VHH binders against ATP synthase subunit gamma, mitochondrial (ATPC). Designs and how they scored, part 4

Target 1, 283 residues: ATP synthase subunit gamma, mitochondrial (ATPC), of Arabidopsis thaliana (Mouse-ear cress) (q96250)
Amino acid sequence: ISTQVVRNRMKSVKNIQKITKAMKMVAASKLRAVQGRAENSRGLWQPFTALLGDNPSIDVKKSVVVTLSSDKGLCGGINSTVVKVSRALYKLNAGPEKEVQFVIVGEKAKAIMFRDSKNDIVLSVTELNKNPLNYAQVSVLADDILKNVEFDALRIVYNKFHSVVAFLPTVSTVLSPEIIEKESEIGGKLGELDSYEIEGGETKGEILQNLAEFQFSCVMFNAVLENACSEMGARMSAMDSSSRNAGEMLDRLTLTYNRTRQASITTELIEIISGASALEAAK

## First folded at step 1 (VHH)

Design d08 (framework vhh_8dlx_2)
Fold by ESMFold2-Fast, scan of step 1:
Structure d08 (fold): chain B 283 residues (1-283), chain A 123 residues (1-123)
Amino acid sequence: as target 1 above (283 residues)
Amino acid sequence: EVQLVESGGGVVQPGRSLRLSCAASGFTFSNYGMHWVRQAPGKGLEWIGNIYHSGSTFYNPSLKSLVTISRDDSTNTLYLQMNSLRAEDTAIYYCAKGPSWYDLIKRGYMDVWGKGTLVTVSS
């Protein structure tokens, strides 16, 4: 190995270290911009869960799994994780008289799932994060899903943000008005809805429809913000690891460079000594 | 421009009542449902309830006996009546534009929030 080749490798690795450090700082800045909004949005949907019940195990004919992923990589296992959870939900909810379909958000989950699940994907959306995330943009996405997809239950799969080093795969369930009505008839928590006064041309069905769709928008808004925070946190961790690995490689290359240079000096010294010895022996 | 402006907040003693108002502009108020949401210091957002374009109301079960939501379409104003106020009701109160039947058919949900009005319950 020539010293110049080692020098060129050191320059390349040093540049990688600079780039990964810069990318970490960008991810940190983006995380700070959205973290508060994600945490605050958690409270919006909790009352709907209390009112409508938490029925993650409800058995329905048609389940739609909404898988949230990123468009860009270098964010650890967040995308692989939501794909694994989505596939597990498929196995749990599929059956002879049951159907499971996917709605994919983000390029990364789309690429993974198009290989073996293309026929079960009814909608895919990319570049959601190209513009700043706000409720209006997410509500348009939620509306697009509701208009184009028939379901009994929506299972939203995302990464809930806990900290920059910890995110939790999470599934949030939103039921169709028809399923909510059936639960109400059986006399569960939804039986309380019959106690509310309904006047002025609104039907119970219309109220349940509006409530379910608003719940979906609120849950989706929280899920998208949570997943964005988890993406940035995972990217920070990935870039930090890459930067440290580059630093270790740079240190290793520096040692190799120094050893190669010292070996060259040693060879020159040996040649000088050999020459001196040959001169001495010639006497 | 769609705007929502809350008013009526302030300092109030425990056990008393308070009415908040929300003035809406920039859209056909009578076509939309409206929501009240609050945020206590250091806590997340809590949904209080909504009122549809028809005047029908739906409340958070934890708050149903303590609050009443009403609207006046002639003045584009939303109201929140609160009774038996407690220290835990100290929060910033927001009004928000919610779903309408027409929006559900045509576009789906769009949410617009006011800047909020502070209610402090203290003796």
Scores: ipSAE 0.000, ipTM 0.103, lowest interface PAE 22.3, mean pLDDT 75

Design d09 (framework vhh_8dlx_2)
Fold by ESMFold2-Fast, scan of step 1:
Structure d09 (fold): chain B 283 residues (1-283), chain A 121 residues (1-121)
Amino acid sequence: as target 1 above (283 residues)
Amino acid sequence: EVQLVESGGGVVQPGRSLRLSCAASGFTFSSYAMHWVRQAPGKGLEWIGNIYYSGRTFYNPSLKSLVTISRDDSTNTLYLQMNSLRAEDTAIYYCAKSYFTRWGGSPFDYWGKGTLVTVSS
């Protein structure tokens, strides 16, 4: 029982409290920077979903699940949640003549899914949030996915931001132009335009492809921003909890320090009294 | 005008290898996925496999170990390498162009006239 040991522990806990408070402020600042953009980006893709169809249960030969996670932890359950949803989608869409593959964004989902799903992962991307998020950066990611991954349907799994204490696991489905033509009313409407093909001009297939690619870019941009907001909100909550816990621990240690110091003072007083008594007896 | 012209067919002995070619013109070849499809006498169409613009390939699982699809975008040519040919591989072989550039592999909008492969001793 040393006052120095208790004091050193108090110093350590004070440092943890300071760091977690600072991390909470950083997360809050980052959330403020991206929240407006996330909310505004919701309006960009919804018209395309209405036109091209929203078929989350559509049966296709090749599904690709895009799992959005963070690179850093301390953000509650956001990463474990998207992994669980991604695995559920695998089970729902896999079959004898059906292929399901993963595209993973972020270190946390990569670490979890490489353990038991490595052979089904066709692309992994990390450090997307190292620089401030913008459309150009997400557009490069979207292009990399389109360039390197073939699919009939994309299932984008992310955490939709509702508030700093609530985020909703969400799946957005983007269909290939082939599936849109088969399943969507717009395929029938574009049949009328097919009669106006120009030599060297844009064909019906090119029109559908361009619409699907633009829809995918818009949905990906929104999903990435939503997930970033949810990450920051969850981190704020986690850091707030850690800071409060550190404060409670500091209070308990302060009581222990005061008791130990009081005991030490009492012991020193007894030693002084005993010493004085011994000196008096020696005279 | 889009044209697909298959070549390399002929009579080949069982157990041998054969490489088919498809010369493409009239579209931006490097932007489209391409397919190989065959039809044996008296049977329906059987999809062999495809190759996307990225070079990524998918094969009919029953044929995966026996065929390889490749492309040369500099010459607008699609290839089908066939190994360990059997009598049941006797068919007319067609190359087909995907309707879409990046997305999906079917439907097809253009087909060649086909090249006959006859596996016979």
Scores: ipSAE 0.005, ipTM 0.179, lowest interface PAE 11.1, mean pLDDT 78

Design d10 (framework vhh_8dlx_2)
Fold by ESMFold2-Fast, scan of step 1:
Structure d10 (fold): chain B 283 residues (1-283), chain A 122 residues (1-122)
Amino acid sequence: as target 1 above (283 residues)
Amino acid sequence: EVQLVESGGGVVQPGRSLRLSCAASGFTFSSYGMHWVRQAPGKGLEWIGNIRYSGSTFYNPSLKSLVTISRDDSTNTLYLQMNSLRAEDTAIYYCAREYLGSSWYKGYFDLWGKGTLVTVSS
């Protein structure tokens, strides 16, 4: 009886090993496809940071936190990490006459944050990774956010890929054209915009809006690719850990099975010997 | 190389004691239950006893007062201590490894030594 229970458990654990090994290979393949693009896209937004400035601590009336997560699980703590960082940013940017709202990307962060923060979520997007990621696809998402969400500052939370064992929770800030113009007028870091002369009747506000939109698209493109790489790397690590743990469990179950079987075999041998001896004595 | 090698056999006088050794190599000895089995001339195999991976021992009731089985996992060695030897203890003594695996596989033992001869006479 107990031998059958242990045997069934061993079969279950062996199946877990097979599945997790296959999932690791799939994640590794997907990582190889996206890693180069993610690393290359880091250069895409850095010129805008130099031009428009990096103001992560800027105090504004309305902040919007964009939380990037995955649609599928089994990728370690990447999704819980971005949710934790996003909630911390909410507290840091909340205050009297201040407003903080969320834009959620990905099914996992949506599921977590809809429980406690539904009223603060302005927009949610899922299944972004259902189709191959490219700049045009992310630009459409960025435009959707810009058209439907009012903000002074956007704070994009994602997992920056460093290696399969090192993911860095990262926050990138994008400012509204109004805030950029205000900072420029104060003679701050954004003062370099005054060096750009555009003829043809375009206003400074129109130029700043176009630059802010392009910056957001570039940052979003990098963030989405970084998060995808981190997802695949974390999944590889999680599957490898799960496979190793399953192997250790299988070893323990094998020992338990053999102990039970040894007891049964020894008892059977003793009973056979005792029975034979009793029959021989009786004859 | 996965193998079991018995040693310590020979000619011994009645009433004396003898200790047999079984050296294991090529596998994780500490994970396996081990058995001692003997075959007297012209007779079938007779189970002597076993020692589980945990150190628990079980003996053939007919032999319990005459034998002690022990193991040393640090040296991968199984022992059989025999006391008050009689002429009827003359046999080839084998150590055997208990099969680790599914209950649907037939067999109590999946690895045997070549045996060591013990002769009890004058």
Scores: ipSAE 0.000, ipTM 0.116, lowest interface PAE 22.2, mean pLDDT 74

Design d11 (framework vhh_8dlx_2)
Fold by ESMFold2-Fast, scan of step 1:
Structure d11 (fold): chain B 283 residues (1-283), chain A 122 residues (1-122)
Amino acid sequence: as target 1 above (283 residues)
Amino acid sequence: EVQLVESGGGVVQPGRSLRLSCAASGFTFSSYAMHWVRQAPGKGLEWIGNIYYSGSTFYNPSLKSLVTISRDDSTNTLYLQMNSLRAEDTAIYYCATQRYKIWYSGSYTDYWGKGTLVTVSS
């Protein structure tokens, strides 16, 4: 191995270390920008869970799994994790008279799932996070999903942000107005809705439809922000790890450079000594 | 094996009504959304509308007042009712199953019938 080869490797590794440090700082900045909004949006849908319940195991004829992923990589396992959870939900909810379909958000889950689940995908959305995320943008997406996809239950799969080193795969369920009505008739918590007076010419069905639409928009807004935070946190962690590994490699290359340098000096000394001995013998 | 067979096409006078049918087999018809699409001579495909398994319908805004889509799950049959037919409605009409749609990138449907020809002529 020559000194020049080692020097060229050192230059390459230094460049990688610089790039990964810069990428970590960018991810950290983006996380700070969205983290507060994600945490605040958690409060938007809690009243609906209290009113309508959370029934993750509810058995329905048609389930739609909404899979949230990123468009860009280098964010650990967040995308493979939501795909794995989405596939598990498919297996659990499919049956002879049951249908499971997918709505895919993000390029990474789309690329993975189009290979073996293409026929079950009814909607795919990319570049949602190209511009700053806001409620209006996510509300339009939620409305388009509701107009283009028929369901009994929506299963929203995303990465909930806990910290930069802790992300929790989460499934949030939103029920159709028809399923909510059935639950109300059976009684229990949802049965309390039957006690309310209906005004303004709206029917109970119209009120339940509006509640389901608003609930879905609120849950989607939180889920999208949570997943964005988790993406940035995972990218920070990945870039930090890559930067540290590059630093360690640089240290090893520096030692190799010094050893190669020392070996070259030793070879020169041996040549000088051998030459001096040959010169002495020639006298 | 998924099969879709359109019927009810033919020659019809301007201003009259026509109802097309689509007989479906090889899948659980009652669980899927169905579409109507047409293609006029020398033009591209034009989406007419769809109907979900719940009976909810969505129409092309330019055609909403002129067409009605319905379904009969007991006979696995999809219908398209067309009113006030014009020469520009001359096209091959297809029914299709909804399998996947790419938002911002277009839409994909993976099962189509062979089509039925509707000619509006005097």
Scores: ipSAE 0.000, ipTM 0.165, lowest interface PAE 14.2, mean pLDDT 77

Design d12 (framework vhh_8dlx_2)
Fold by ESMFold2-Fast, scan of step 1:
Structure d12 (fold): chain B 283 residues (1-283), chain A 124 residues (1-124)
Amino acid sequence: as target 1 above (283 residues)
Amino acid sequence: EVQLVESGGGVVQPGRSLRLSCAASGFTFRSYGMHWVRQAPGKGLEWIGNIYSGGSTFYNPSLKSLVTISRDDSTNTLYLQMNSLRAEDTAIYYCAKDSLYRYYFGSTGAFDIWGKGTLVTVSS
């Protein structure tokens, strides 16, 4: 081993430490920008939950699981977690004369699920986070899903952000207008709507469809922002770990460098002293 | 002396609002995240939410829209604003300090310092 080899390794590890620290700061900045919006967007769908109810266990003939993942890696287990939950929902909702399909958001879940569930994937969207997220962008995505996918219930799977070390796998259910109307007749859950004055040619079915579409857009907007926060938080944690590991390695290499240099100097001095002593003895 | 002292509790009628305060001393308040936790009679601890040094907040989803957490770093004071109080909100309310230094968002650690709590009774 040479002092130069250790020096080169130290330079490499310093570069890794610098890059991972920079990546952590970038993820932290992006989290800061999106976190407040995610928390505020939780209020967007709360009125719909109060009006339409929360029916996570509703039994329907056609379920669509919307799986939210990231396009880039280095964000811990957030992507594997939503895939596992999505697969569990598939098994839970499958049965005779029951259909389950997937809508995949993000490259990471697409890569995993395309391998063994490709026939059940009806839509796949990537690069949602390429531009800063806003309601209009997510609303277009929600509209694309509604236009291209038939469902009785949508099961949105995402990572709800709590902290950079704690993400909560979450499933939000949105019902089709037909199922909402059927539930309303049986349980009276939408009886309040019958008490409102209806403008001219609007039908109850039209109103329910508009409400369901808007609810889905609001839930999707929150879910996408929550998942983006979880991605940034997980990346911060991953980069922090990598930076710390690089720092520890640099410390070990520094000790090795100091020991190797000290040993080399000592050996050189011993050789010089021995040479001088031999010459004096020969005189 | 490191301590947290809650105040603002008492008897309040259903449907009203109440603001709790937590006075912090003995540490650099602005550099730590702060939490609110409550315990209803006969029940376990329930986390309400937290606020980081930079003002970012997280709330328990079960309490969303009912509470707001804020802080005043110039007076070393943490606040919990509660609206539309219900009988089920009757509890001892604690403020707690996060152990992590200068975490402005995301990460949480152990709750290393707790106040002794303030009782809120929602009753007519």
Scores: ipSAE 0.000, ipTM 0.078, lowest interface PAE 22.8, mean pLDDT 77

Design d13 (framework vhh_8dlx_2)
Fold by ESMFold2-Fast, scan of step 1:
Structure d13 (fold): chain B 283 residues (1-283), chain A 122 residues (1-122)
Amino acid sequence: as target 1 above (283 residues)
Amino acid sequence: EVQLVESGGGVVQPGRSLRLSCAASGFTFSSYAMHWVRQAPGKGLEWIGNIYYSGSTFYNPSLKSLVTISRDDSTNTLYLQMNSLRAEDTAIYYCAKRTWSYGYLPSEYKYWGKGTLVTVSS
């Protein structure tokens, strides 16, 4: 091993350590910005679960799995995890008279799932978090999904943020207005409403449609923020690990450099001594 | 101005332990990594290991199970603990300070002590 080669590798590793340390700080800053919002947004959809009923195991003819992933990598296993869960849901809901389709959010899940499942993907969205996330932005995305995709149940797959080192793969279910009418208590209660009391615009179906749309927007908003927090936390951990590993590698290369340099100095000294001896003999 | 003075060498029997000291002066000891280097009779210089200002240590893999490097920043003293000494550990032991952490310069070990002789014999 050349001393020059070792020196060049040391410079490269030093640069990687500096970059990964900077990336960790960026991820930490972004996590702080979204963590409070993610935790607070958990309260947005819980009243709808109470109102509309908890039917996550309901058997339906058409399920749509919404897979949330990141656009950028270096965030541990969060993207492979949601893909794995999404594929498991496909198998659980597949059957001779049943249809399962995917809505993909994020470049990483898109790349993975387009290889094996392209025929079942009805919509893909990327660069959602290129701009600061807010309810209005997510609401527009939710509305686009609802207008372009037919379903009996939506299964939203995301990484729920528990702590900086713990992310929980989670599935949240949102039911269509037709299923809500048949399976929930609110559907029955709306049937009792006098048409005179809601004259001028809203029918029972329109009320259920509006409730389902608002529920989906709330769940989607929470899911997107949870996944963003998990992405930033996982990236912090990955960058911290990379920075520490780079530091250890730099120290190991320093050891190699020290040995190569010491060997070179010894060789040079021997050559000098040998030369001096030859010159003395020539006298 | 920079001075390094090794001490603790002498004649020791095989299998025993020995602790060498290096007293540093003329610079901010707590801010620099310090090294131990030895030279056996008729052989070249052999790097033993170093200790960074943080206390983190790195050793020559051939020697890591036999030596421990430590420092006391309050007294500006560097230590080398040697265990299970063998005849082949007979050498002059040097305390050294580098000019900087990486890059090839012949003057990298610019500051050397006078050395302390360790003889392992029965």
Scores: ipSAE 0.000, ipTM 0.090, lowest interface PAE 22.4, mean pLDDT 76

Design d14 (framework vhh_8dlx_2)
Fold by ESMFold2-Fast, scan of step 1:
Structure d14 (fold): chain B 283 residues (1-283), chain A 122 residues (1-122)
Amino acid sequence: as target 1 above (283 residues)
Amino acid sequence: EVQLVESGGGVVQPGRSLRLSCAASGFTFSTYAMHWVRQAPGKGLEWIGNIYWSGSTFYNPSLKSLVTISRDDSTNTLYLQMNSLRAEDTAIYYCARGYSKYPLYRSGMDVWGKGTLVTVSS
């Protein structure tokens, strides 16, 4: 191995180390910005699942799986995990008189699922995180889904943030107004009110529709923030690992470079320099 | 605590061989260059040789045919093998650590052992 080849390789590895270290810092900064919001948003939707019911095994004729992924890679197994869970839900909910469709969020899941599931994808959205994530942007997406996709149940697949090293694949279910009315106590109570005139003009169907829309927006907002936190955490871990590996490789190349360079130096020259230094240090 | 401890010294007959050991602790031994230095009674320090982190060795030309330096990074141990010992080889032998983790050339020593006495006599 030539000294020039080793030197060129060292430059390449040093650049990789610098880039991955910078990417880790960017991911850490973005995580700090979004983590508090994700944690705070958990409290917003939990009362709705308690009130309206959350039955992940509910048997319906029309299921829509909303798969949340990232637009950029280098975030471990985050995207492959949500795709795997989404496909499992498809198999679980498919049947002779049952329909399952996908709504894909993010470029990574879109690329994977368009290859073999394109016919079952009714909507795909990318670049959701191009601008800072806020409730208004997510509510527009939620509204678009609710108005353009027919469903009995929405199954939102995302990575719930636990810690920088632990992400939990999670499925949150949101039921249509018709299913809520049929299956829940609140639907039964609203049905009883149908015998009486409602002052103010809102019908039971409108009330249930408004509740379902608000619930879905709240769940979606939390899910998007959770997935963003998990993405940033996974990217931090991946970049940290890459940076450490590059550092170790740079150390090994430095040893190789020094050994190759030293091999070209005469024994007498090294002895004179080392001997003079040894005698000076000892004095 | 960075520490170097020499061992293996003693009284040895002229013409015999002797191997000295130096046990290192408190630092990453495998990344440092190591030296052997001796001091005969009433004389100054004499550099014997060194071994780089790569395993490459360099010796004092006057001693090159008489000594061999080696290292075992798995046990953090430095060795000095001496052959055909003469009365002139009677000295205190020191091991020492090089200044730099990755020196392009040697710039001196920063940590020394306390030494081990070698006496060559009948």
Scores: ipSAE 0.000, ipTM 0.074, lowest interface PAE 25.9, mean pLDDT 76

Design d15 (framework vhh_8dlx_2)
Fold by ESMFold2-Fast, scan of step 1:
Structure d15 (fold): chain B 283 residues (1-283), chain A 126 residues (1-126)
Amino acid sequence: as target 1 above (283 residues)
Amino acid sequence: EVQLVESGGGVVQPGRSLRLSCAASGFTFSSYAMHWVRQAPGKGLEWIGNIYYSGSTFYNPSLKSLVTISRDDSTNTLYLQMNSLRAEDTAIYYCAKHTYRFYSSSGWYTEYFDYWGKGTLVTVSS
């Protein structure tokens, strides 16, 4: 009776170990495919950082926090981390005459934030990180956000990939054309835009709009790839831990199975001996 | 880990009714549309219908008068009520979780399935 129960548990744990080992290999393969692209995509927005600076003012009337998470779980703390950072940014940027809204990317952040922040979510996106991830998918999302979401600053929250055991919560800021124009009037780093030749005969506002769209697309593309790498790295680590834990559990269950089986064999031997003795007595 | 577990299948006589259930776990059930899909032996998948998180339902026109989809968000359970069962209704029935690719405050969104249950077999036989 108990031998069958232990045997069934062993089969279940062995299946978990096999599944988690397979998931680790899949995550490792996907990481290898995306890691190079993520590292190379860091160069996509380097010109904008040089042109516009990397620490824009956080004191704006309307901030939109773009929270990047995964669609699938079992990837450590990457999703809880971006949610915590996003909530902290909400508190920091909220105030009298100040508005903070969320754009949620990924099913996991959506599930968490729908519970207590539903009224502040203006856009929810899932499946953006389906393989193969490409610039076109991110460009469509960036275009949709820029056309349908009003903001002064976009705060993109993601996990920057450092290694399979380390990811860095990161916030990248993209300013609206209106804020860039205002800062150009004040001078400083953004005043350097006046030194560039304006081509195509478009108005300055039209050029700034196109520049903001391209910058946001580049930053988003890098952020999505970085977060995908961090997801795969975290999943590798989580699956490796789960596989090792399952292995230890399987070893303990194997010991229990051997003890239970031995006890059952001993009981059967006692019953056989007792039966033989009873048959001899019944002669 | 997302899990969808169908139940309620079995052998049923023609003309009778049957209610299938799908127990969902591992995600915020109340935030997603859910689908019912079936596959008869040796045939392709046939979409039965869906129910959005708002409670709105849409059905395959060929099945609309024969089925009703409902949900209980308090128990994370999806239901499929089938009436006037026919031999043609013999199939493995799957529940599937809907995924929104893009959703905005304007109501724009793109749909498709991401998770499926193991299925429950319904056999309509005299």
Scores: ipSAE 0.000, ipTM 0.111, lowest interface PAE 17.7, mean pLDDT 76

Design d16 (framework vhh_8dlx_2)
Fold by ESMFold2-Fast, scan of step 1:
Structure d16 (fold): chain B 283 residues (1-283), chain A 122 residues (1-122)
Amino acid sequence: as target 1 above (283 residues)
Amino acid sequence: EVQLVESGGGVVQPGRSLRLSCAASGFTFSSYGMHWVRQAPGKGLEWIGNIDYSGSTFYNPSLKSLVTISRDDSTNTLYLQMNSLRAEDTAIYYCARKGIWYPTYGRSMDVWGKGTLVTVSS
């Protein structure tokens, strides 16, 4: 390889370093904007786990898996991971007289799952992150899902944020009012709702419906924020890796540049010596 | 608690091979890149190489032909294989977790093990 080719390659690699460093800073800035809100939102849904239970292994006739992914790539394995978990849940909950459907959030999971699971996808939503995430925005999404999807259990698959480079695939389960009532009959934990007349005359069924809808909104709000934090953290890690890879490549190219230049000088000297020898051999 | 524990060090004769291990705990090992670094007596730290979360390896050009870094995510273990050991390879060997901030030519590390001593002598 010529010295010019190596030099041009070095310029290209330096440009990649600059771009990846810039992308890392953007991801870090976005993470700072949402991390506190994600951590605070954990408190919104945890009381429901105490009251209603999380029941990750509950056996129902109609399961819906909500898969949270990103619209943009370059965020490590977060999207492939939630797709893998979602497919595992499909296999675990499928069976005779059982139905499993998918609700896909994000362009990346949509692209992957439309290839071999299109017939099982009942709803897909993209561009959730085009506007700043807040409870109202996620509540609209949650309401849209509830209006378009019938279920006994919802399995929300997302990446829970632990640190800027560490995230854990997580499944949160939300049960329909009918299933909650059935569970309360078995365990007795909601037996107090059988008490007569509640001020405005709301029935037990209406109370359970309101609880289920509110629980789903709270869990979705947390899940969306957690996944957004994990996306930014994973992107920071990916950009850090790419920047390091580029730096190491640049180091190797610098050595190659010096070696190529040395070889070129040697070749020129040999040609000069050869020419002089040929001239002396001339008659 | 996040911990890294190196093992496999000891006295070895010149020309032999040695494999070091680093056991990770308290974090999701598979999500992090890992480094190997050494410090010879009376000298500064020398970066040996790293392996990213996907398994891609990058080595100090001065050491590339002599070392191999690998990982086993199922056991949360990082490895350093060293071949054709020389007296100048005598050092304390550290494993370190890759930090999030990486400047050009720098090696960012946020968690270190206590090190394992390798002595190459006849």
Scores: ipSAE 0.000, ipTM 0.081, lowest interface PAE 24.2, mean pLDDT 76

